# Ledger of designs, part 48: VH-VL binders against c7peq0

Target 1, 252 residues: c7peq0
Amino acid sequence: MHNKIYNSFIDRKAKGIKSFAVLIDPDKVNPADIADLAAKCTAAKVDYIFLGGSLVITNHLDECVQQFKTLCDIPVVLFPGSPSQVSRYADALLYLSVISGRNPELLIGQHVLSAPAVKKSGLEVISTGYVLIDGGAPTTVSYISNTTPIPSDKDDIAMCTAMAGEMLGMKVVFMDAGSGARKPITESMISRVASQVSAPIIVGGGIRDAEKAYLNCKAGADIIVVGNAIEKETSLIKEMADAVHAAAPVLK
Short names: E, the ipSAE of ESMFold2; O, the ipSAE of OpenDDE; V2, 0.75 times the mean of E and O plus 0.25 times the DockQ between their complexes.

## First folded at step 17 (VH-VL; framework fv_olinvacimab)

Design b24 (at its last look DockQ between E and O 0.01; V2 from the best seeds 0.00; counts 0 for: pae O 4.8 > 2, placed apart)
Fold by ESMFold2, look of step 17:
Structure b24 (fold): chain C 252 residues (1-252), chain A 120 residues (1-120), chain B 107 residues (1-107)
Amino acid sequence: as target 1 above (252 residues)
Amino acid sequence: QMQLVQSGAEVKKPGASVKLSCKASGYTFTDYYMHWVRQAPGQRLEWMGRINPYSGDTYYNEKFKSRVTITVDKSASTAYMELSSLRSEDTAVYYCARGVEWSGAYFDYWGQGTLVTVSS
Amino acid sequence: NFMLTQPPSVSVSPGKTARITCGGNNIGDYHVHWYQQRPGQAPVLVMYYDSKRPSGIPERFSGSNSGNTATLTISGVEAGDEADYYCQVWDVSSGHVFGTGTKVTVL
């Protein structure tokens, strides 16, 4: 259905309900472990499965999507390393423009080339302003994109970047410190961005525990995405999901 | 050598304030959350709050939120905790405690503690 | 308010096994950390994320967590293990919560 996933982002934000997304990298996940992972995500009431990352070099994307769609009812949202990496079996695609950078190919150039295939895929396409924040070390996305991340203490630069992206038509803002980031995005930066945009805000990178996931939500994040910490310790799925779901504003 | 060195014992009257310090050395001060935890005589440990020294972001236990302020001086690698409107039940040993790098889930290093005595 | 309840004391003979429990509703959904505190001293981390040992903690310390109970187990107990032990979790409603504490006495 048209805009089903995006409308879920908007509806949950309007109700103050926070969402937890588990990020799975098709290049790193062992296919034998997918059934257990899907079961844990289902039991924890994870809201979205994000598949992909900045570096997806195997031909496993379609197979991973189909396995998760078979094993659970959780929406599968593509988080591709480039705008042309699609799987028609997913529920939606985050169509990412790296608005934090000054690389014209990542702003719009690759999108021009991929748009016919993306359109033909039939996927729900979600216009996403991707804001890369310095995570304390080079990340896959900062290296591959050849862009300079926004410094982690420049809250107003992150705020203005997200604000401009929203005004230019981006439907979602994705603030990302990058997979495997050493330091996560600060609550103060999230708060500054959240104070100035109405779009749903996804926050990821460097989130290692339920406390940080909770505090990011309280700062104004709408969707928390965690990948690396869960790959290391899948028992975190339940604790983090519970923390995110409990961060709703006053809904008693 | 990694150390957390706290300020000396304090004796206060009810209604006063106290400001304790915790000087860190031997590690990158701004990469680790700093927590404050107290222990009244014969009682369990009680978490009061924490600060991200990099950004100044704070997170307080609701029990103390109206009376506690945690701050840092990054140039001195020092965290502070101020507790106002002191009562006799605030008599306790106050610890600073460090999380692990960019995670505050548990406390892997503790200061020596500072005794604060509140009596009339 | 999330509560963590521990037995007030555990007595154990040298060389035997001490089991220190930490009870909480669905504590198995949390990650439990454990601290040792000798009299007049600051706490020392002895277990984190249920069952992981910090460097310098002997292998005779182990941990588990399921259902409503987390357990710190000290095998081959020595006189130097005599201390107070506290469990700790983070909880949305209460923040960082410590257990009531267990005094381990080596007799």
Scores: ipSAE 0.850, ipTM 0.936, lowest interface PAE 0.9, mean pLDDT 91
Fold by OpenDDE, look of step 17:
Formats: C-alpha cells, sequence, structure tokens
Structure b24 (fold): chain C 252 residues (1-252), chain A 120 residues (1-120), chain B 107 residues (1-107)
C-alpha cells in the first residue's frame, strides 16, 4: 500500500483519534536500546516510530529500521535531517520542506538532489510542511541551521505559514520547537493553526510530560512527537501515550 | 559460537550475600542486554533484572529491587549479580541470559546456570 | 501484576500434535515468547514474537497469539520434545513475566 501511512494519518484524524510517535535518533541508540524501546513502545501502544538524526549513515539507518521492523509492528516513519537520509525498509518518509524559513536549499534545493534516490527507494513519500517554532534554544538539528524560526508568540504567522503549505499541496503540517526546546509550542498556536488547516498536524519539541502532550492534542494536534524526554526517561513512553490516547474527542 | 559461562555453585548461610558471574563470548558484549533469571526447585522461571552493558542502566524486578545489584565489567565481557540478605527461599538455579539484539524482550542465549543453596 | 497461566501438563503420543496454551488478560496485546527446558538443562528459545522461529527450531513448532490466549503448537511430536515449556512476555509494570510452565510428556 503506497499510501498506507498517510491514509492512517487522515483516517485517525477523521475519527478524532490522537496518535503518539516516539522519535529516535539512530546515532544515539545501540541494539540493546532499540530492543528496549521497541518493547516499551509496543506495550504502550505507540502509534508510530519516527527515525531521524543529523548525521545518519545509510547503512546504519537501514539496520536501525530493520531492527525495529523485526521487533515490533509499529510503523516506522523516517523523519530525516536531510532528504538524502533514506531507507527502503521504512514504511514511509516525511519529505520535509522548511516552509517557516527562507532557505532555498531547505525548501527545494536538497529535494532536487535527493529525488532520484527517494524515488528509487520505493518508499511512501509524504510531502510535509515543516514549521519551525522558536523553542527558546538553538536546535541541534543540522538541516535547521541558518533558519530563523517563527517566534513562539506569533500565532498568525504560524497559521499563515501552515495554510500556505497546505495550499501548495503539502499533505502534512509538522510544527516543531526543535530538539531540546526550552519552550514547547503553545496550545494557542496549535489551536490557531488547526482552525485553518485540514491536513494532519504533527507537533513536537519540548514536550516533557503527559499533561503537555494531552493539552497539545486538545488544542488540535493530531500526532504528538517526543524524543528527548523519552531518551532521558523511557518510563514516560507509557504515560505520554496514555495521555495522548485519552485526548480523543467524544463523538456524538 | 555465542556462549554464556557462569561461575560455580555456591553454598551460603541465611543473611549472607552471593555474587555470581556470567562471562559472555562470541558477540559484542555491549550490544545486548544481560538478564538474570532464577528458578527454584520445581518452580517457574523468575526474572530478576537486567543491565545494559553499554550504559550501565539497570532495571530490576520490584520483588528483588532492595536486595539485588547487577553490574558489568565491559573489559572482561562479564556480568555480575549480587543478591544480599539471603533466605532459604533464595535456593535456586540462577541463569544469566542475553536479551536479543533487536528485541531485548526475549532471551536467545542462556548460561548453564548456577546453583545457589541457602541453608543453616 | 500481570500473570501468565499455563496448564501444568500436556500428554501426547508420538506423531501427534501438542498444544500448549498461555493465558493472560489481553495477552493478544503482548508479544509472547516460548522456551523449552529439558530436565537439568537451561531454557532454550523456541518461539519469539508470537510466531517467529529461531534458527535451528524445526518447522513443526509454531505459535499464535490472540485475545486472551497464546498457543505453542508442536506437530509430529517426538520423544525429544518432552520438556517443560514456558511462555514469557514483557509488561511495562511487571517487567519480564514467565508463565507457570507446562510439562509435556510424550507417551
Amino acid sequence: as target 1 above (252 residues)
Amino acid sequence: QMQLVQSGAEVKKPGASVKLSCKASGYTFTDYYMHWVRQAPGQRLEWMGRINPYSGDTYYNEKFKSRVTITVDKSASTAYMELSSLRSEDTAVYYCARGVEWSGAYFDYWGQGTLVTVSS
Amino acid sequence: NFMLTQPPSVSVSPGKTARITCGGNNIGDYHVHWYQQRPGQAPVLVMYYDSKRPSGIPERFSGSNSGNTATLTISGVEAGDEADYYCQVWDVSSGHVFGTGTKVTVL
């Protein structure tokens, strides 16, 4: 199924189901860690595993993807720091354009270079409008370098940016405060964006507890992504997953 | 080729401590979790805890958390399990077991086991 | 605490099929692994993640897991299959949990 992952996004959104994604940097985990994470994610009924890093080597990425695919049935979605970070073994690739910035390389330049490899991989490609929000600290993400984030209090700018992305045909909006963000994205901003965008909304960066994850969902996020907090404390996986799953609207 | 070799049988008195060893060979020691599982005579297997040899991170069964300590010597590819305040109920065969590289949720290789007898 | 329950014993004639069950509340939501333990020996992995066979395990071993019951099936039972069998899961609150064990006797 060429659009299986994207279809899952829109189907779950349509049903009011909120999803939890665990973000894992392949460069920061060893095989034992992967095994532990896979088990915990499975137990917590994590919906997606996002794999992404700054300097991922293709072979290492492949191995990591294959390990997760072997250990659990959770869809593995590539969240690359560069469009060239591709593994044919994954279930899908978020093809990110940094639409919050004005770096032509992050808008289309790197995509042109990576397009043949991505096409050859046979992966489901999900065009994603990446919206970087100021998290109060510099991000460690390599592809975000030389990009000015949207100020955390400028809800309208974020909204207009997301709207533009959607109108340009991007299928998913990813709002990210970045790795190690001190300030997660506000519920106000999420709500503002959600009010004008019909595409699935992914929110990540600076989420450190179950309450924040829950509130982001209530504000309009469809998928919550957490990485750093889980890396420090894996016991949070279940708590956050439960919170996200509890945040589904009551349908009449 | 992969092998876990455990230390020899132990006889201890109640209240004493015992420290067992498990030497790994045939694989990269730090790539897999090491677990300890015991089995009392005629009883089921009971998981005690695990360690990530790479990071030193441990996770214990709550039943043993106050009495068990799992450590590793990376240079020797050896894992250790120390159990304190021994009781007669601690009489069992103790196994080290490797958590599988990609799953960690199951045990693909086991040591031969070490009998620990606790008696007055 | 999460609990796994197995029948204490299963008797089977050579060439017949043995089915060993492992019961637990919503065990179908877990991945179940199985171990064979012959008398005086260490356990040996015979099934992992419900239905996957490790290298060296015969195809006559199969596994399934749904609802409240996981099952290890041994077709064409041989004398060498006589052993204790344990199911096992990982639970976030309990850690690694083993079943009560099933003694398989080949008649």
Scores: ipSAE 0.033, ipTM 0.536, lowest interface PAE 4.8, mean pLDDT 91
ESMFold2 (binder alone), look of step 17: mean pLDDT 93; pTM 0.949

Design b25 (at its last look DockQ between E and O 0.80; V2 from the best seeds 0.74)
Fold by OpenDDE, look of step 17:
Structure b25 (fold): chain C 252 residues (1-252), chain A 120 residues (1-120), chain B 107 residues (1-107)
Amino acid sequence: as target 1 above (252 residues)
Amino acid sequence: QMQLVQSGAEVKKPGASVKLSCKASGYTFTDYYMHWVRQAPGQRLEWMGRINPYSGDTYYNEKFKSRVTITVDKSASTAYMELSSLRSEDTAVYYCARGVEWSGAYFDYWGQGTLVTVSS
Amino acid sequence: NFMLTQPPSVSVSPGKTARITCGGNNIGDKHVHWYQQRPGQAPVLVMYYDSKRPSGIPERFSGSNSGNTATLTISGVEAGDEADYYCQVWDVTSGHVFGTGTKVTVL
């Protein structure tokens, strides 16, 4: 069984090392973009490439994964919006259960359908509790999933949700404000969750600069995920990565 | 259209406290960080701290952390900055400034400034 | 503490080009922002993310950032450009940091 990527999460967390992940949508990137992004990510010492999108219009996932694997040595982790977004060429798959919602399809239904394909792929599968937080605007995830996000000011709900996920055996907690979020997750909420959860905490959505990335890490995030901001301004990759790498976790 | 209006000039004695206000208009108050920056006569701009008006989370310059408190009244779209244990060196023009977007990497709108004079 | 260093003053004739530098260790890995402050006035953003102009700022203002130096360039300098100029970055150790400021004098 493969546990290389998960072990890296655990090892880095144990050492107090913060990680930076760049989120790439396979449907929004071309080969020229991938080459440039791979170079910039390498130069910035990005820790992970997350590949995924809410909508997969074209099946370019395999090609995208292979290109990144060819152009850089950064681990490629699938962050799928649907069970069909699987590539055996990636290093790992975040197997997401939307535990913030009450949609049975997103809790277990889609997993049952995708399980044979995922198993056949041979990928490292990382069970992930996905916690959707209100980002101030409807996101593609909330719309497609028909789930209600946790209010941004309800730290205790987020905490309890994450705790439940961990106690159910989920190995990673992913707190996400969603793509294009107007309001990123607050440091108070991150701290509240981090105080009760020992699993690696991934935080994404609405992070637009180095300060926010840094403060999220200081609050307790182990991995920072950025997509939209770097799509608009790729020069942010280095600055954000440096900030994340300079950060230290909150003492529990 | 967007405007930050600050309270009037203050004269204080050493050891006293001062609380300044900054009223925002023309935009959604809770969507942007509010920063405070000061400038002593003939000196550079100096960042003091910021607040997330939505959550109330603050982030301070370590130089001022023990003496400065930034707060907001969301209902009034107003930010406040209180500086205690005033010294003569605190004589400066104090500005509130809106941080760009949520994180506030740079400051796109500024108040007119408030002069605080500390003298015995 | 992270520090930004600017020349105290730059003198330029009308119609000529003024260059204001901002020095810092590996500043090229950061995004630099610039502010103009006329006498008795509040600062005004004139450049953000190294080279982006806010609305209302003329094209004769440009910015660059590489290595250890960021530069604000003002071409076709006018009398109204006489002001103090400050660079600014964010740093993990210091938070938001401003440069020492440069007085631009139009001769």
Scores: ipSAE 0.557, ipTM 0.845, lowest interface PAE 1.2, mean pLDDT 92
Fold by ESMFold2, look of step 17:
Structure b25 (fold): chain C 252 residues (1-252), chain A 120 residues (1-120), chain B 107 residues (1-107)
Amino acid sequence: as target 1 above (252 residues)
Amino acid sequence: QMQLVQSGAEVKKPGASVKLSCKASGYTFTDYYMHWVRQAPGQRLEWMGRINPYSGDTYYNEKFKSRVTITVDKSASTAYMELSSLRSEDTAVYYCARGVEWSGAYFDYWGQGTLVTVSS
Amino acid sequence: NFMLTQPPSVSVSPGKTARITCGGNNIGDKHVHWYQQRPGQAPVLVMYYDSKRPSGIPERFSGSNSGNTATLTISGVEAGDEADYYCQVWDVTSGHVFGTGTKVTVL
């Protein structure tokens, strides 16, 4: 089925149903722990597995994707640090353009080079406007992208960036404070962006507890992605998933 | 030395409002969520709400949502809680309590408490 | 409303173990934090995220959480441990919820 993962984003948004994604870095995950992680995600009804990171040095991406696909039914979505980091075994690819930055290679340049291989892969390709927000300290993504993050208190800059990305054809907006962020994105900024775009909004970086995951959903995020906090404490998977799912509209 | 110093005891009549203060020192005020928690005499602790002092984002207990307002003055490193339409059952000790850096899951430091008495 | 229920009191002899329970529906899916409150004083955090100990809290304090019950355990109880103890979680409907409280008496 064409656009299955993207259609799930828009169908769930239309119903007001919020989604929880667990971000796994193939270079950081202990392969011996993947079975337990997949089981915990399944039991918690995690909606997506996002695989990737800013630096993927090891050649374990395909292996990691295939392990998750074998161990659970959760869709595996690639979240690459560059457009060429792909695995044909995944369910979809977030094809990220760093629209918040002024690095032409991450805006479109690397995409020109990778596009033939991405098309040949047969993956579902999801056009994603990536908006990097200052997380209170330099992150791997801010350094490798040579991109100044949008200041964490400049809600209007984030809003205009997302609005322009949507007008230029981006199907999804990804607001990210970055892996290892000290400070998560404010509910105020999420609300400001959500008021002006209809595209699904993914929010990540620095989310440390279920309260923040829930409040980000109430502010207008459609998909909450958490990586670092879960690496430190996998018992958070269930509590965060429950919080995100409970942000759904009043039923009946 | 880290401190949360609250304003002094107050006596109010039913129907009035009270605005309590909590002055923080010894840490970066805007990096930590600030919560307000009350305790009626002989009763359990009851969470009222919290604020992100950096952004002003608030989150209130539904029980108090229509009557409570939490604010900050960043330049004074001070949080405030205002409770309106006071009733006799609002008689309690009111605490400010700090979360941990960029997380409000638990409260690792508490002010000394402020007694508010509501009587005619 | 999410409810956290604790026994009203626990009596323990010096040097023995006090176990303070905190009951809640599926509380094992949440993370539990514990506070000690001495008479006339503000609460003090003694356990967080079920089993993690803040700096300055003795190793004889420990915690667990599974199913419908979280437990704070104080081994080698001393007179100074006599206080009220409250558990706390976050809940989508109720926000931050504290337990009914347990008075620990050291006899």
Scores: ipSAE 0.873, ipTM 0.944, lowest interface PAE 0.7, mean pLDDT 92
ESMFold2 (binder alone), look of step 17: mean pLDDT 93; pTM 0.952

Design b26 (at its last look DockQ between E and O 0.79; V2 from the best seeds 0.74)
Fold by OpenDDE, look of step 17:
Structure b26 (fold): chain C 252 residues (1-252), chain A 120 residues (1-120), chain B 107 residues (1-107)
Amino acid sequence: as target 1 above (252 residues)
Amino acid sequence: QMQLVQSGAEVKKPGASVKLSCKASGYTFSDYYMHWVRQAPGQRLEWMGRINPYSGDTYYNEKFKSRVTITVDKSASTAYMELSSLRSEDTAVYYCARGVEWSGAYFDYWGQGTLVTVSS
Amino acid sequence: NFMLTQPPSVSVSPGKTARITCGGNNIGDKHVHWYQQRPGQAPVLVMYYDSKRPSGIPERFSGSNSGNTATLTISGVEAGDEADYYCQVWDVSSGHVFGTGTKVTVL
């Protein structure tokens, strides 16, 4: 149980299975929305529900997590905008260090402050190297964190960053173009990173269709995360999930 | 306002290559996929491939993958499609088409088409 | 390879309703888009994401998609609606796939 979610990442990756995660902002959903989303995700065989937002209130987060846990059996993974956004009712927490930036608060400072609460929560904690990639526009993450994303055409920088994260003991690499990204991460960059990293690779930001989701998987992504596109068109859940599940990784 | 203007008609012999152009205007060229679709006389539309003008990433129909190359010149807002080892069966009208920013799964603007005739 | 099948032709009288079907395995799990192509012209998008109309397309055009069949419906058919109509989807095995096309004739 303690490493159940991480073990699922590793196991699926080892088997060449690609995973689809739906990102939900607790602040943008009501109980009716959650019921509908849970049903659609279940029907589409979504692999993970990621919960995260920039302004999440703890009590509201707990309620949201509990509702999803009640309505479906899909693992709920916290994807917090802040280390303080913790709910003991979730299945795991992605403990994010923004390794693409040079903000000490996002590298370790906020983690020191949140560590007691996170430890007390009893959650599975998955150390995650968060790699922010330029999505063609300022994102909430870049703005709030005051960090400069890696340029979209600098594959080697992304590769080296991910490698460093892995060598420092981070268990997962999360490549993100950010919420509302205009430019999703390129297949070239994903392939470059995947060629040098053994850790599960999560890719998100600006993925708007099944084709892109599929190609990212083919390039080397292990988990595809989609939020905004699903928020605007929930009917995409099934189509994207099917595409991801049909995908196979590039041979290393 | 948005417009795709393609190069003129081509006549080629079997075994030759043809390179077509598609100039885009009225929108940010790099924000949308550019696709190429052909239509042989009396036949259905057939998707050939697409390119992301921003990154240069391409995705081809397996049927054409060995013979087709799609490129862009961002400075000129122009996409190109080169088809090699031409056959008589390649006689068709070739279209460039814009894939929308969101989803990109459908084509909202089309060029006027370019007729390519392959004959001995 | 994924295939989309359309009836080769549909005939309709002015003012009546034309229905063009597009068949494919589990097509209801995909988003279907539709294009109109008049003789000698480039295709024009007339429906996207099963039932959404682009700007400029009249309300008498509608779309649906469920099970193994998508349908483009044209109510109050006019002479100008005479054209070939193609459905289109994306598929993991084939990429973007177009239907066989349907010629709509206004009698």
Scores: ipSAE 0.570, ipTM 0.849, lowest interface PAE 1.0, mean pLDDT 92
Fold by ESMFold2, look of step 17:
Structure b26 (fold): chain C 252 residues (1-252), chain A 120 residues (1-120), chain B 107 residues (1-107)
Amino acid sequence: as target 1 above (252 residues)
Amino acid sequence: QMQLVQSGAEVKKPGASVKLSCKASGYTFSDYYMHWVRQAPGQRLEWMGRINPYSGDTYYNEKFKSRVTITVDKSASTAYMELSSLRSEDTAVYYCARGVEWSGAYFDYWGQGTLVTVSS
Amino acid sequence: NFMLTQPPSVSVSPGKTARITCGGNNIGDKHVHWYQQRPGQAPVLVMYYDSKRPSGIPERFSGSNSGNTATLTISGVEAGDEADYYCQVWDVSSGHVFGTGTKVTVL
């Protein structure tokens, strides 16, 4: 089946079911640790494994994808920081356009270069509007992308950016404070975007505890993605997953 | 050095409201969640709610949600907690407590406490 | 609501080990934080994320969390350790929940 992963985003959002994604950077994860991560994610009922990062320097992405696919049944979704993060073994690709920025290379330029390989891969491709939010300090993403993130208190700018992305055909909105962010995205900004966008909303960056993961869901996030906090403390996987899954369904 | 200095003791009648203050110094006020926790005589600590001073986003314990309001004045580095419709059961010491930078999982610094006595 | 139950008191001789338990349904799936409160004083954080010590807390303090029980352990107990101790977690039902409290008496 085609669009299996995207349809899971839509179907879960329609039911008010919140999803937890664990972000793993292929450059930082030790292959010996993947079995333990897969076991912890399975035990916690993690909904997605996101593979990728803001700066990927090594070339063992395929091995990482295949290990997770062997060790568990959790869908593996590529979250690329660069065009080189394409693996045909994954279940889907978040094909990110940095719509918050004004860098033509990240809006469409790199996509022109990668599109033939992406199409040949046979991957499910999920059109994703990537909205970079200021995380309290310059991040690798903000520097490498040559973009100015949306200020963390400019809810209307984030809302209009996401709304325009959806109107232009983006299937998913990804609000991200960036890897290594000090400051997570505010609940008020998430609520403002969620009030005007029907597409699934992924929120990540700077989420350090179960309370924040839960409150982001209550504010209207559909998918919570956590990387850095779990890299530091894998025991957070279960608590954060429980918090996300316990978020009340949207009444409507 | 970090300080959380709370307002002085209050004596109130049932049905009144009280508004307590917590002035922070020695750190960047807006980078840390501020919580309010109370302790009735002989009872456990009880979390009432918290505020993100940067955004004003609040999160309340359901028990108090209809009666508690937490606010901040960023320019004064001061958090406030107002509890309305006071009853004798609200007699307690009220603490402000700071989370860690951009995380409210635990409270790494506490104010001295403010005794609120509700007498009929 | 999520409930955290502690024994009301623990008596320990100086130099011995005090173990303060905090019971909760599947509390091992949460991260437990511990506070020391001396009479008339505000609480002080003594353990966070189950087993991590804040700066200034002696190595005699340690913690664990598994299954339905978290434990704060104070080895080589000193008179200055006499206080009330509270565990705390976050839970969706009530937010931050504190345990019932344990009075540690050094005899």
Scores: ipSAE 0.879, ipTM 0.946, lowest interface PAE 0.7, mean pLDDT 91
ESMFold2 (binder alone), look of step 17: mean pLDDT 93; pTM 0.952

